# VHH binders against Galectin-12 (LGALS12), part 8

Target 1, 336 residues: Galectin-12 (LGALS12), of Homo sapiens (Human) (q96dt0)
Amino acid sequence: MSQPSGGRAPGTRIYSWSCPTVMSPGEKLDPIPDSFILQPPVFHPVVPYVTTIFGGLHAGKMVMLQGVVPLDAHRFQVDFQCGCSLCPRPDIAFHFNPRFHTTKPHVICNTLHGGRWQREARWPHLALRRGSSFLILFLFGNEEVKVSVNGQHFLHFRYRLPLSHVDTLGIFGDILVEAVGFLNINPFVEGSREYPAGHPFLLMSPRLEVPCSHALPQGLSPGQVIIVRGLVLQEPKHFTVSLRDQAAHAPVTLRASFADRTLAWISRWGQKKLISAPFLFYPQRFFEVLLLFQEGGLKLALNGQGLGATSMNQQALEQLRELRISGSVQLYCVHS
Key: E = the ipSAE of ESMFold2; O = the ipSAE of OpenDDE; V2 = 0.75 times the mean of E and O plus 0.25 times the DockQ between their complexes.

## First folded at step 1 (VHH)

Design m09 (framework vhh_7mjh_2; at its last look DockQ between E and O 0.11; V2 from the best seeds 0.00; counts 0 for: pae E 21.3 > 2, grease 25.7 > 24.2, placed apart)
Fold by OpenDDE, look of step 2:
Order: structure tokens, then sequence, then C-alpha cells
Structure m09 (fold): chain B 336 residues (1-336), chain A 125 residues (1-125)
């Protein structure tokens, strides 16, 4: 029995969504491997919001949603879609639908395939509250998507459609979106079932003004990760991430030079060690720098890809007191 | 198994009233919003209205004056009271559990699962 197509409520306007064309930067940029490409965050998008996910979804991809649930919210939905077509309607691999206009707020998850919704999965005890801000993290694994709300695991949804078919994000309904981020899992964490920490994007925060300084009052310990996320400005000159000790010496600096398109470790004495990686710091490119502190040095990851390590003794790590970020970038996140 | 069974349909004269019932089983009835939908012969599906878990109701504006939806959670029963019936109200009436609701700004898509088998109402002189 053909499930009757949900009756269109009178007045259903078919919204023509234009798939945002990824503007190819006019400049002949050196080909960057897809694995190094990060989609920039979007701030304060108007809902309904539909966007292409660069490179589609794959295991290890994260989508971060920052926002506020309106006080009068009935429901909103986050759809991970297989395309942006209006007709035929694209499949929705993962539908995430918080419902607030009920005695018991809950989330419905489902899949739309061939114009038919499948069996609903329901999660009670919705951690989202009307009038409150939230951070939702969608972590896509090999077999299932995990969803955290405000840093806490909320649900998991096993894929009913191939993840590789998903290339579009849609946000609809009663939601104020502050930011949408497209991130990768931390490459340093092997096999960890743990949710990565969701660090919110900050736009135009005084705390992220460049040059940006973060105090490290206890130094750095093995296992700690520094996260720097930002956008390269249109006319970049240089970009540096420096770790400084109590004497304001910089025993280690990561430096991107735009003139020669090089990335290097800079020692306290100015010695340069080139990092063998694609140069990622082109104008208007979003980037993520991860520094993992380990015994014996620092590991670097750029845009989710590990790029090796530089040596640093434990004593020097413990003597660090400042993280300093300088140069031609706009910062969206700094965590230490 | 989740089941919905409608009852109360039949022949009614124009201007008459009818009360339909829907018996729900196989799920926690009180935790779901419920809807009535009808299909007239040769026409598409028409959403009549909804009752939420809170007891609040929403109606198709075209039918609001003619219908009242209620529920008795203790009996796992949904009701549709129809008054001043017209020939145009001839249809099969379905009880449906609210499923996915899609909200696209001003547009809403309603999905239901499951549906009852329906009860037929014929309004004729």
Amino acid sequence: as target 1 above (336 residues)
Amino acid sequence: EVQLVESGGGLVQPGGSLRLSCAASGFTFSEYSMSWVRQAPGKGLEWIGRIYTSGGTSYNPSLKSLVTISRDNSKNTLYLQMNSLRAEDTATYYCARDSVTEYYGSGTYEWFDPWGQGTTVTVSS
C-alpha cells in the first residue's frame, strides 16, 4: 500500500533553493588535496538555510551547529541531504528534528528515501531548551552519526543510506543559527569513542583580535591540544603561532609565509625547519591548526591532517606561559 | 504492532452531525500528537486538524468551524466531531499518528505513520 504522500497543507510554497555555487577562487591556486580542504564556517545564516557540504560527508566529518532555540519554538530540523533538488525531492540520509511543542520535548530522527519517510527513531529527554543557546555536534562515523548537545552525548543514528551520497545540509524551522561549522575529527585521537570537544566559533570577539594572546599559566602538559581556527585575509603577509616562555622567548613558532608559500617551524634562535605539506594558507581559506603536546615535542595537524612533529623538551613545555597568534588572519577559535 | 482503527462513519443527512472515533494501540498514545485526514472521492488528501499531546488543537482553516478534535488518553481514543455536514464532506476519514513534520519557513509538510484503514462518511439527502 503506497504510503499516501503527505497532503500538502494549503499554502505550501515550494521554495526555490539555489545551491550555493562554490566560487572557484579566480587565482590559480596550487591544487590542494581534498583532504586538506576545510569548508569555512557560516555565521548567522538566514533560515531556511541550505548549503553544499564541500567534499560531501565521510567518516570523521563533523558538523557543528551553534544557535538559540527561540522561546516560541515549535520545532526545527537539520537535514543531511543527498542533493538540493526541489523536484524530485532529495533523499535525506539523516533528519534531526527537535520538537518542543509537546508535553515531553523530544527528537525525531528519520530517513527520507524515494519520497517516503522510513521508521522514526525517537529520543526523549531533549537537552535543548527554548530560549537557550546550544552547541550541537554531528559526528559522522563509519556506521552511524553521533549527536552531542552541549558537549554531552545525546543520540546515535545508524545510517540507512550511504553516507557518501550526502552532500547537502539543510536547516529549517524555529531556530536561530549563530554558526555552522564543518570540521574534521582530531587526527591525534586514535580509536577514541569520545566525542571531540566542541569549541564554539566566535565572530568578532575581542578575545580573538589579532595579535591574540592566551595565557598558559600552568604551561603545557603532554596530551594537551591547542586549537587555532581562522580565515586567511585577502592580502596576507604572514601568519604565526608562537609559544612563549616566562621570559617572552619563543622556543617554538609555526610560521606561514605567504610570499614564498612555505610553512616552517622556527626555533628560538631563528632556525627554520620547513614542513613538508601543501601550502594551505591562501587568501580566504579557512584553516585549522592543531598542536598536540607530547613527550618530546609537538605534533602538528593542519585541516585534520597530521604533518609530523617538532622536538621540544618537557622542561621547555612546562615553562611556556603564552600562546600568541599573529598575522593576516581572522580568528574564529582559539583553545588552549 | 501500532494500529489505528477508525469507527463511526456512515450515512448522514446534510446539516447533520457525526462523531468519529479512532482507537489506538501498540504505542503510548498520550505521547503522540494525532491528526485527522480525509480523502474525498477523486480528490487528494486533506488535513483536517491535529491534537497535540498538550491537548492543544490546530485545524485546517477551511474546516475549523465545522470540526472539533479531542482525545481521551485513558481510552487511547481520538475523536472527530463534525457538525453541519455538507455533501462536500463526503470522504473517507483517516486517523493518523503524527510523524515527521517538516517546516520550511511558511511551508509545512506533514507526515503520518501509521494510518488507520479509514471510515467512510457519506453526506446525502
Scores: ipSAE 0.188, ipTM 0.621, lowest interface PAE 1.8, mean pLDDT 87
Fold by ESMFold2, look of step 2:
Structure m09 (fold): chain B 336 residues (1-336), chain A 125 residues (1-125)
Amino acid sequence: as target 1 above (336 residues)
Amino acid sequence: EVQLVESGGGLVQPGGSLRLSCAASGFTFSEYSMSWVRQAPGKGLEWIGRIYTSGGTSYNPSLKSLVTISRDNSKNTLYLQMNSLRAEDTATYYCARDSVTEYYGSGTYEWFDPWGQGTTVTVSS
């Protein structure tokens, strides 16, 4: 109850790629069965990384984290959170915190409830090593989460908050993330040492052509979301996400320029408005661009972090017919 | 217009302390929560912490022992005190204004708008 439900406004529809319905004020949303929600893996996200777990967590789900511990790592954490609000801070049902900068590397696990850390659980044997790659599986059971590292059971943690309240994954600290996977599994047999060994996601995922054209047959309405996920190429020059009308005018273009590491909104006549924010695109790293369309304009988030807004006429939104993505990127997901 | 300007970065020796400032203008500073974020060379963004309008704070658990965030509403200024600095704390440090919570599907989003230009801290002998 301490987590905000957010500020859904009357008459506004906000959609995920899974297309859940927009709630009226005061309503509780029933969980959507996992078979209705397909959440693709995320590759090479920028840390800190905060993302929605589509459909939330429940017993029988598994989260995969593949990556590398930097040679000079001190600590990192993976938080399974009830919401993503920063004010107030969300409850954390399961805080998983490996620590390397000690004579005895170990893991701290805990729960944050109502802004207060509860009793620490300490695991004195850490199966992660600086400079090494890893595969961590978080296997959510009825009463506890089990964690395996590189196919071997590592620890378990009994829930102190309802698992059903968890809808957000946060990754922070000294970690290089290669992939995050959201997997469904058969119910895990209690007490078994036979943990499912997750396989690394293949980097040869299906790819979309670039330049990419994605149709918008009915234009865009307030509450709609566009999501673009891709990989920045090795020697990038620039990257654009452009919205075009039937006449091929582009009233809104987002441009990333790698030479000076700037983001800008480009108007239909080429006027640039810089976005005052850290540049979050890196060679050979994955990215996520989210555009949220609202009354009076649109909002931009990169890698789960909101960066700014720009104004746009609603009639112009309705006349958009094409999303075009071009430049020094490869694409793995376009959702509208 | 709305602006955030960080200052106080520079070179410090390991074990030293540094206080960063963020001057806010163009909005009613006392009505907003504020956050600090950093980016080390070649690394991703790392959220440091937040200070609420009441003066209460929340921190990235990995940094809580090293940092203290404060604000002075009479000067429209946000502060970050860092102690026992190490080479790993070398980064560009940004302040950001917290914005209205938004929804995306079944989750919630927090928006930071605007961000500052950043101030660079280098920890080296």
Scores: ipSAE 0.000, ipTM 0.429, lowest interface PAE 11.0, mean pLDDT 73
Fold by ESMFold2-Fast, scan of step 1:
Structure m09 (fold): chain B 336 residues (1-336), chain A 125 residues (1-125)
Amino acid sequence: as target 1 above (336 residues)
Amino acid sequence: EVQLVESGGGLVQPGGSLRLSCAASGFTFSEYSMSWVRQAPGKGLEWIGRIYTSGGTSYNPSLKSLVTISRDNSKNTLYLQMNSLRAEDTATYYCARDSVTEYYGSGTYEWFDPWGQGTTVTVSS
């Protein structure tokens, strides 16, 4: 798509799917409170993978990516984005794009601003190999990001967009991801130590059984966020996130129906209120649900995108005692 | 200066075949994946297919039985072979140098820079 053009049109976008409906005003989520900035690691996400970076990017923030490059890989990309819009594509402050299916394998870095790719920065050699495991560390500084591979400095890229606008991480293409970590301290001293070959960065994940019950001993207060991360199963039917009180009544349930691709709020009495928003759950794809509780109700975000809100009595929020998650998902973490 | 020049378009009878060419200059042709894209009168852009630097190909599923993309790196030339042409294949055909292949959500976005000037194919008796 583009504005009127003559024959030559740099940066034209072509899509293989239809554009989702634009969200209603007032469905934007506020930043996550400082007390919830600590972000748990993600294990074995299915690519494509998109997630919110808690608190966004700032100088000193670090993102770790551990995985394997498939033997038949052509390319993959890691995008640090300003939101997770599917249509239009979000601005990408830092695009990290290894290419293996070229005569001279290399890495391209770039920025997408206002729907246009800017000048490529090319790094003519790869620290990554097809069939090999890797650990990539993205260290965000004041003026540039520094990338290390297996404990060794690899490249740097000077920002062309403000870091403070970045709140989303996207991983796409031909890559097997073992772990994504969000760090406040650098585990490596660049240039002084070599990361031993074959020594992967291992993380242990507390995988949760489904259905999952998560206690809310003090109920929910305004400003509190519920975070649910998991993987949609191959042949999904439905998925629910239910908030329950001491009598096991469910004043609010979020229901995803995969057959008709709808999201709905279900009340205690079974009244259904459809959410008019894109259905951002996909078979075999990682998901992240955020429920932000504020005075008078709660807001929903899915995969970093605000989708809608519903009203709830303040007293009902304080009387909640259990978060229950059930349905066609594998669950990695639940936080309240 | 990077240039892409399409040729081979013209008037073709329904059921006929055509081979389009795209001559590239101003860059190392062998190091880029190349795509064909078309635009029918009054419609949006439709991606036809891509050929990778390895010679592997990827096609729009709705068009894969009708087209074949090939390349000749010694001549810096990209080709599109079209068979069993129908009236609905009437369009301006563009070749484009792939800048980025992006994956997002459950689909793929294609970015092209630069584009050629286009060559028009009209399928009519």
Scores: ipSAE 0.000, ipTM 0.251, lowest interface PAE 11.1, mean pLDDT 74
ESMFold2 (binder alone), look of step 2: mean pLDDT 80; pTM 0.793
ESMFold2, look of step 6: ipSAE 0.000; ipTM 0.097
ESMFold2 (binder alone), look of step 6: mean pLDDT 79; pTM 0.790
OpenDDE, look of step 6: ipSAE 0.022; ipTM 0.226

Design m10 (framework vhh_7mjh_2)
Fold by ESMFold2-Fast, scan of step 1:
Structure m10 (fold): chain B 336 residues (1-336), chain A 126 residues (1-126)
Amino acid sequence: as target 1 above (336 residues)
Amino acid sequence: EVQLVESGGGLVQPGGSLRLSCAASGFTVSSDYMSWVRQAPGKGLEWIGRISYSGSTSYNPSLKSLVTISRDNSKNTLYLQMNSLRAEDTATYYCARAGDYEFLSGYYDSHAFDIWGQGTTVTVSS
């Protein structure tokens, strides 16, 4: 674990130990040990933001959210969802919804099941303040989630849907997100004392070099997911995610054209097949590209939204050796 | 506690017109932004338009000439009037309560919608 370096090998996790982004005057945050980090963190996402929780939620997992509540915030929400379907809307096992615009600022927690909101659980005090930075920990136990704000226990919510069905995190509304972390330890569970219970953690924003080459030594296997996270630059022209084989051919390339606001699959010979979907890349905004290898091809999701699939020969996918990312982006994470 | 119920869907001939209704309970439709969104079979969500708490409307530019959103505050009901229906308008139509947020046309933003209805299906066929 060292300061960010663009010269590191593809897929290497890079963390900085300097310049804390979330602190109160006189308060000290400890850097998160790499061994606690379950999956690559998300840095500076644009809200609304939806992302996959690797392996889904189960007891002992923790989600960390670092950020700032805007001065003019009305409300925001953090949803732990059963899938990322757009319509009908997915079940939400845990809906965490601070409201600042009301006469009595409060937090509402609830569950959305079969398209229906259940009974609201309400907390009349807000641990969060407009204009202030925060660190929120969601601590998933066997029967309930515990929520901690700035190192102090804030609330708990008993599950009404099976935790094992949750695989998606959604962040929406008036919130500026600095970092989202996924940790493999719950400090409230007996035996998880390697780090002090309730202690604030710090995630740092890494930067990978662009163009980035990420090795696929065994090619792609069914069920494997590729994750690319980054930030679109101020005046973007194009962005590509290319899968290359050992013969240096690129049988699959995903291309975003900012001038045309189009997404396309590009074949080995440069043939374009437009993707009929909203263009969800924005200047100066975070993005997440997911490519999932399943029967018959590759499925694409962008910022948690499924955008369709491209048909691929299974043998061609197994012969891939390199994931190459290039264009008008700053990269934070490449995972395969 | 709070609920939206759509109605008025069914089979319509091409070129026909249809008015969908959305009855709200547990809150007042004039207090919030209210939207209509649709989903064609096997496709994603398409935002149709919204009406603000003050009564001003905003529409997806590709649908603006074909649809009108209105409400009746005395009945706590939202309406979607559709004219010159085509086969490609076949979809499940949802009403949704939105906060103060604005959509990009055609973009789904789940934080803009707090409550969704069950949907009502419109089939345009001869």
Scores: ipSAE 0.000, ipTM 0.173, lowest interface PAE 17.1, mean pLDDT 74

Design m11 (framework vhh_7mjh_2; at its last look DockQ between E and O 0.01; V2 from the best seeds 0.00; counts 0 for: pae E 19.6 > 2, unsure alone 63.4 < 65, placed apart)
Fold by ESMFold2-Fast, scan of step 1:
Structure m11 (fold): chain B 336 residues (1-336), chain A 127 residues (1-127)
Amino acid sequence: as target 1 above (336 residues)
Amino acid sequence: EVQLVESGGGLVQPGGSLRLSCAASGFTFSTYAMSWVRQAPGKGLEWIGRIYDSGSTSYNPSLKSLVTISRDNSKNTLYLQMNSLRAEDTATYYCAKGEPTYYYDTSGDLYSWFDSWGQGTTVTVSS
């Protein structure tokens, strides 16, 4: 941002603008190859958004975030968390927090450990701007994460908590997210070249069939999590996630009704129990359903928000053999 | 069974005021902190504020001058008073029970998630 003037008079100034080489309007970029992609990408999630990182973070992994900073944005944050517990709040190994509503826009980075924030790291000369598209790359190394914005290196942060404890990504605040990718290699050329932030580097492939049947060969155990990721269709009617036993009975079904914007647990006999919670499914938006299995039942989270629980005995969990997903969605991922 | 039932939503003119209520049952209301959270159409959750069992309040800094949270333990009821309503206050308003999971950023801004919620009441600010 510093551009000193050599004492030239007004109107005779030559601006020494060291602009990185920007991709030309006619230059073609290929999408990131599927072999680089560690888990299905996320498209157009509703913020706040919290998701599981499959296998957790290890040196060599990369997280890619594409989006737009709203015109009225104050701030947003991207958190790499140690778990998704609802109480107490989880440790955050790396907190990345751009701030726009200040005399000089900047980024704060920090760690939250045992409910306490550590010493702030502050980075000036923010490359992100209100109203503009961005591409942010988080490159996880052995000792530090390196962050690039629009193809240019921006900052680095040394880990204060073990990277191997990170298994959750959270995105909060004033941000519009277009895509999140989880990669095993950096596909971008290192150097002074800028990349078009709005380019569709991630494509909506792979895609699962709907209705989808996912086998649970050993049933489910306390502490196990089921993850379902997808996109709601344009004119949705209903969406169900059903757990079935060896006899094809469905002792528990989660049902979303788009007409009345309600969630319900449905029993084996069709008895419906409404879930008293916000309806966090939206037409043409990404969703993530987490079913957490604990002693005595299931806990539901949708897009990182805990929405309720239902009772289920341990013997019934062990007898489950199939997870079935149906309704007005495109599916990208089913994990158990 | 814990139940939270919000009421008082509806149409209101810009600049107007509105009071929401939340009727609680199935737990000892007087011993728990209670919160209000809202969701604008197509947007995520925004925390409004909390009232502790002691009666002390904590608010979202961006909303503090516009809202007041109160409670009546004899009626097991939580209230949200809203003044100077704007079109951007159009949202579904939720009552939430107990201790939330909190996230603090380095400026002290609070983000919270709960696992016990009401069904919501819709407020539309329009002429």
Scores: ipSAE 0.017, ipTM 0.439, lowest interface PAE 8.2, mean pLDDT 79
Fold by OpenDDE, look of step 5:
Structure m11 (fold): chain B 336 residues (1-336), chain A 127 residues (1-127)
Amino acid sequence: as target 1 above (336 residues)
Amino acid sequence: EVQLVESGGGLVQPGGSLRLSCAASGFTFSTYAMSWVRQAPGKGLEWIGRIYDSGSTSYNPSLKSLVTISRDNSKNTLYLQMNSLRAEDTATYYCAKGEPTYYYDTSGDLYSWFDSWGQGTTVTVSS
């Protein structure tokens, strides 16, 4: 009795983000695997806002919503939709609907299927407040979505429709959106430290001016994660993430070279160790660098994909005092 | 200039089948999602379905069993196969480029618009 080979549904290759990089007509961009592509954040979109989720939703995908609840807000909604139909309304796999006009602010979650709403799920004790800023994280798992509000777990919603059918984000109602982000969970940590707290995007923050320096007064300890998110500039030259000791020596530097399209670890003495990975740092590309500190070394992830590790002496890690980011990038987030 | 030209419309009997075509020009067809929409007389615009550049398709749930969208990138052509046609399927059918944009009018009503669409082809289902 031959078990029928479960035909892997062809992965809905959603939109190749051909960001019209006005690349000069002649530079053949090396194809980047879809798994290494991150959708760039959107800043201050006008609501109603509808956008395609590049590659659709899958387990491990995270959507981050930053914004402000207006003082006179009645309600807003975040819809994870199966398409962008106008009429009839598309299926909504996950409807997230904060309501403020009631005596007790609460959230309603639901699914729209075939033009019909299913059973409403209600969550009381909404932490969102009128007039206040918020950070909402939607973390999509295998069976359910988890939602955090301002760094606190708020709800979980079991899927009623296949997650793979979701390809559209819609934001409607009384909300001021500062940023929408599309991220992956940290591949190195069981249970991403980013959830439920999250790390917001900052646009044009003086703190993220390049070169950017963060003090590490206690060095780095195992389990600490450095997060760097940004956009490659139009005419990039180089990009570096350096860890420096008290003497301002850099025992370890991650360097992206745009001229030769290489990524490498650079030692204190200038020795280069190439990292075997697709080059992701093209003009106007969004990127996330994760550095996980472990005993004996540093693990690297780019755009949610682990790329191996470099060895470091524990003593050297403890002597670190500065994170320095330099080069042709606009930073949206630095966390250490 | 983006051009979309629908064809294949006409008179068909109830229960019949029809295949519509949309010839695209003026843009890199293979890199864009495409949609079919229709408008029945006196009714609003109805979304039929979409096909991504990858070939992945999404359909209006009410029409899913009756329609199939396909594309031939080598011919820059979008197709809509319709089966088991009913009188209620009488409409002008349009192909549209890309994803719709959404906006609120001054009255607070939500609208969607495609950046480019064709002139349409009319399908009449009548006995």
Scores: ipSAE 0.035, ipTM 0.280, lowest interface PAE 4.9, mean pLDDT 85
Fold by ESMFold2, look of step 2:
Structure m11 (fold): chain B 336 residues (1-336), chain A 127 residues (1-127)
Amino acid sequence: as target 1 above (336 residues)
Amino acid sequence: EVQLVESGGGLVQPGGSLRLSCAASGFTFSTYAMSWVRQAPGKGLEWIGRIYDSGSTSYNPSLKSLVTISRDNSKNTLYLQMNSLRAEDTATYYCAKGEPTYYYDTSGDLYSWFDSWGQGTTVTVSS
């Protein structure tokens, strides 16, 4: 009784769930180009978790993963896949597989092509630890993905399959996921090979309420970034992002007005300077506001797109003490 | 060429115990995780558990109380100890190199597979 060995095991059901059928940006048509639509974060997904990556992957896209490694974890994997078909199995452009089950924890990276695993790449000295929280960022570049763990560069992986074919994220194994984020890189640091700030979606506590006050104990200096991520409410009127000094005067306010669909800088004295750009806010849509502080002023990006600037001198920046967000939004992240 | 040869199957009484062996060759056994899988007559393949190169184990929760996986790296041999056997444990038992790789079938169900696995050894539990 001999039979050839070496084949993969026949398929066996492990879990019962269905492949997602939604392949479009959302329920409503957006008058703004799809490149400006930002996929909302997912909180506390149940593993195994499989989802469409809105708009697919391209250079300049980031995926972030926040969670906890269980105390008894053996391994988990994050797969960036070309589709979600099951027979044949989808190609996996980037398989990211931390392993804790050895005396020398490490990560295996690989590609699955045509049902066959390719050459393994092994990365030692994994910073992830059993029982610890983590933040993993996948930064997709032109030729490779870079991965950071807890803000520190960890590994890179050169693509073996076209990145443009990747449209699906899968998360499997011994991992507790708190949040998954889908973001674009900071447009003002193009050419930088550093990982961006502003990763957390979950603040320690409590839940952010609006109006929200966020302290700036040392003010702001050139190179610092403020990031606000949120969801526009169902019936929005307006919202503002204000920077205030100790006396609660607001030298700079960014205001989105939904009645006339304008975005503007508002001075301390109420002078309005319109920002000439498409109005990117829409009811029930996720957004990211990024403010980069530079000598002489600040720059604005929305959903990863640089849109405008305003001037403010260095001394005025250093006198700011409070970031305040108010109006018709729900907040997921405020970072300074 | 990877070779995996299971042995130790046979007829056993309900409530009995049995130890299966898997002789491995053609790869560096001590550096790979190894798995046990079974298939009852007329049923699909069922993952039993795995043992990592560290010696740590992970089991199918439905079988965890019935099985123990061990390895002897000096003999390139994987073992499956089964206790308190029942008629529903009648199956062909396979060893496999590595850890299960997950995939989805056309109905959306999640499956696992392995790069290499043996020919299997049959265990029959009956009086």
Scores: ipSAE 0.000, ipTM 0.193, lowest interface PAE 14.3, mean pLDDT 78
ESMFold2 (binder alone), look of step 2: mean pLDDT 77; pTM 0.770
OpenDDE, look of step 2: ipSAE 0.031; ipTM 0.486
ESMFold2, look of step 5: ipSAE 0.000; ipTM 0.105
ESMFold2 (binder alone), look of step 5: mean pLDDT 77; pTM 0.776

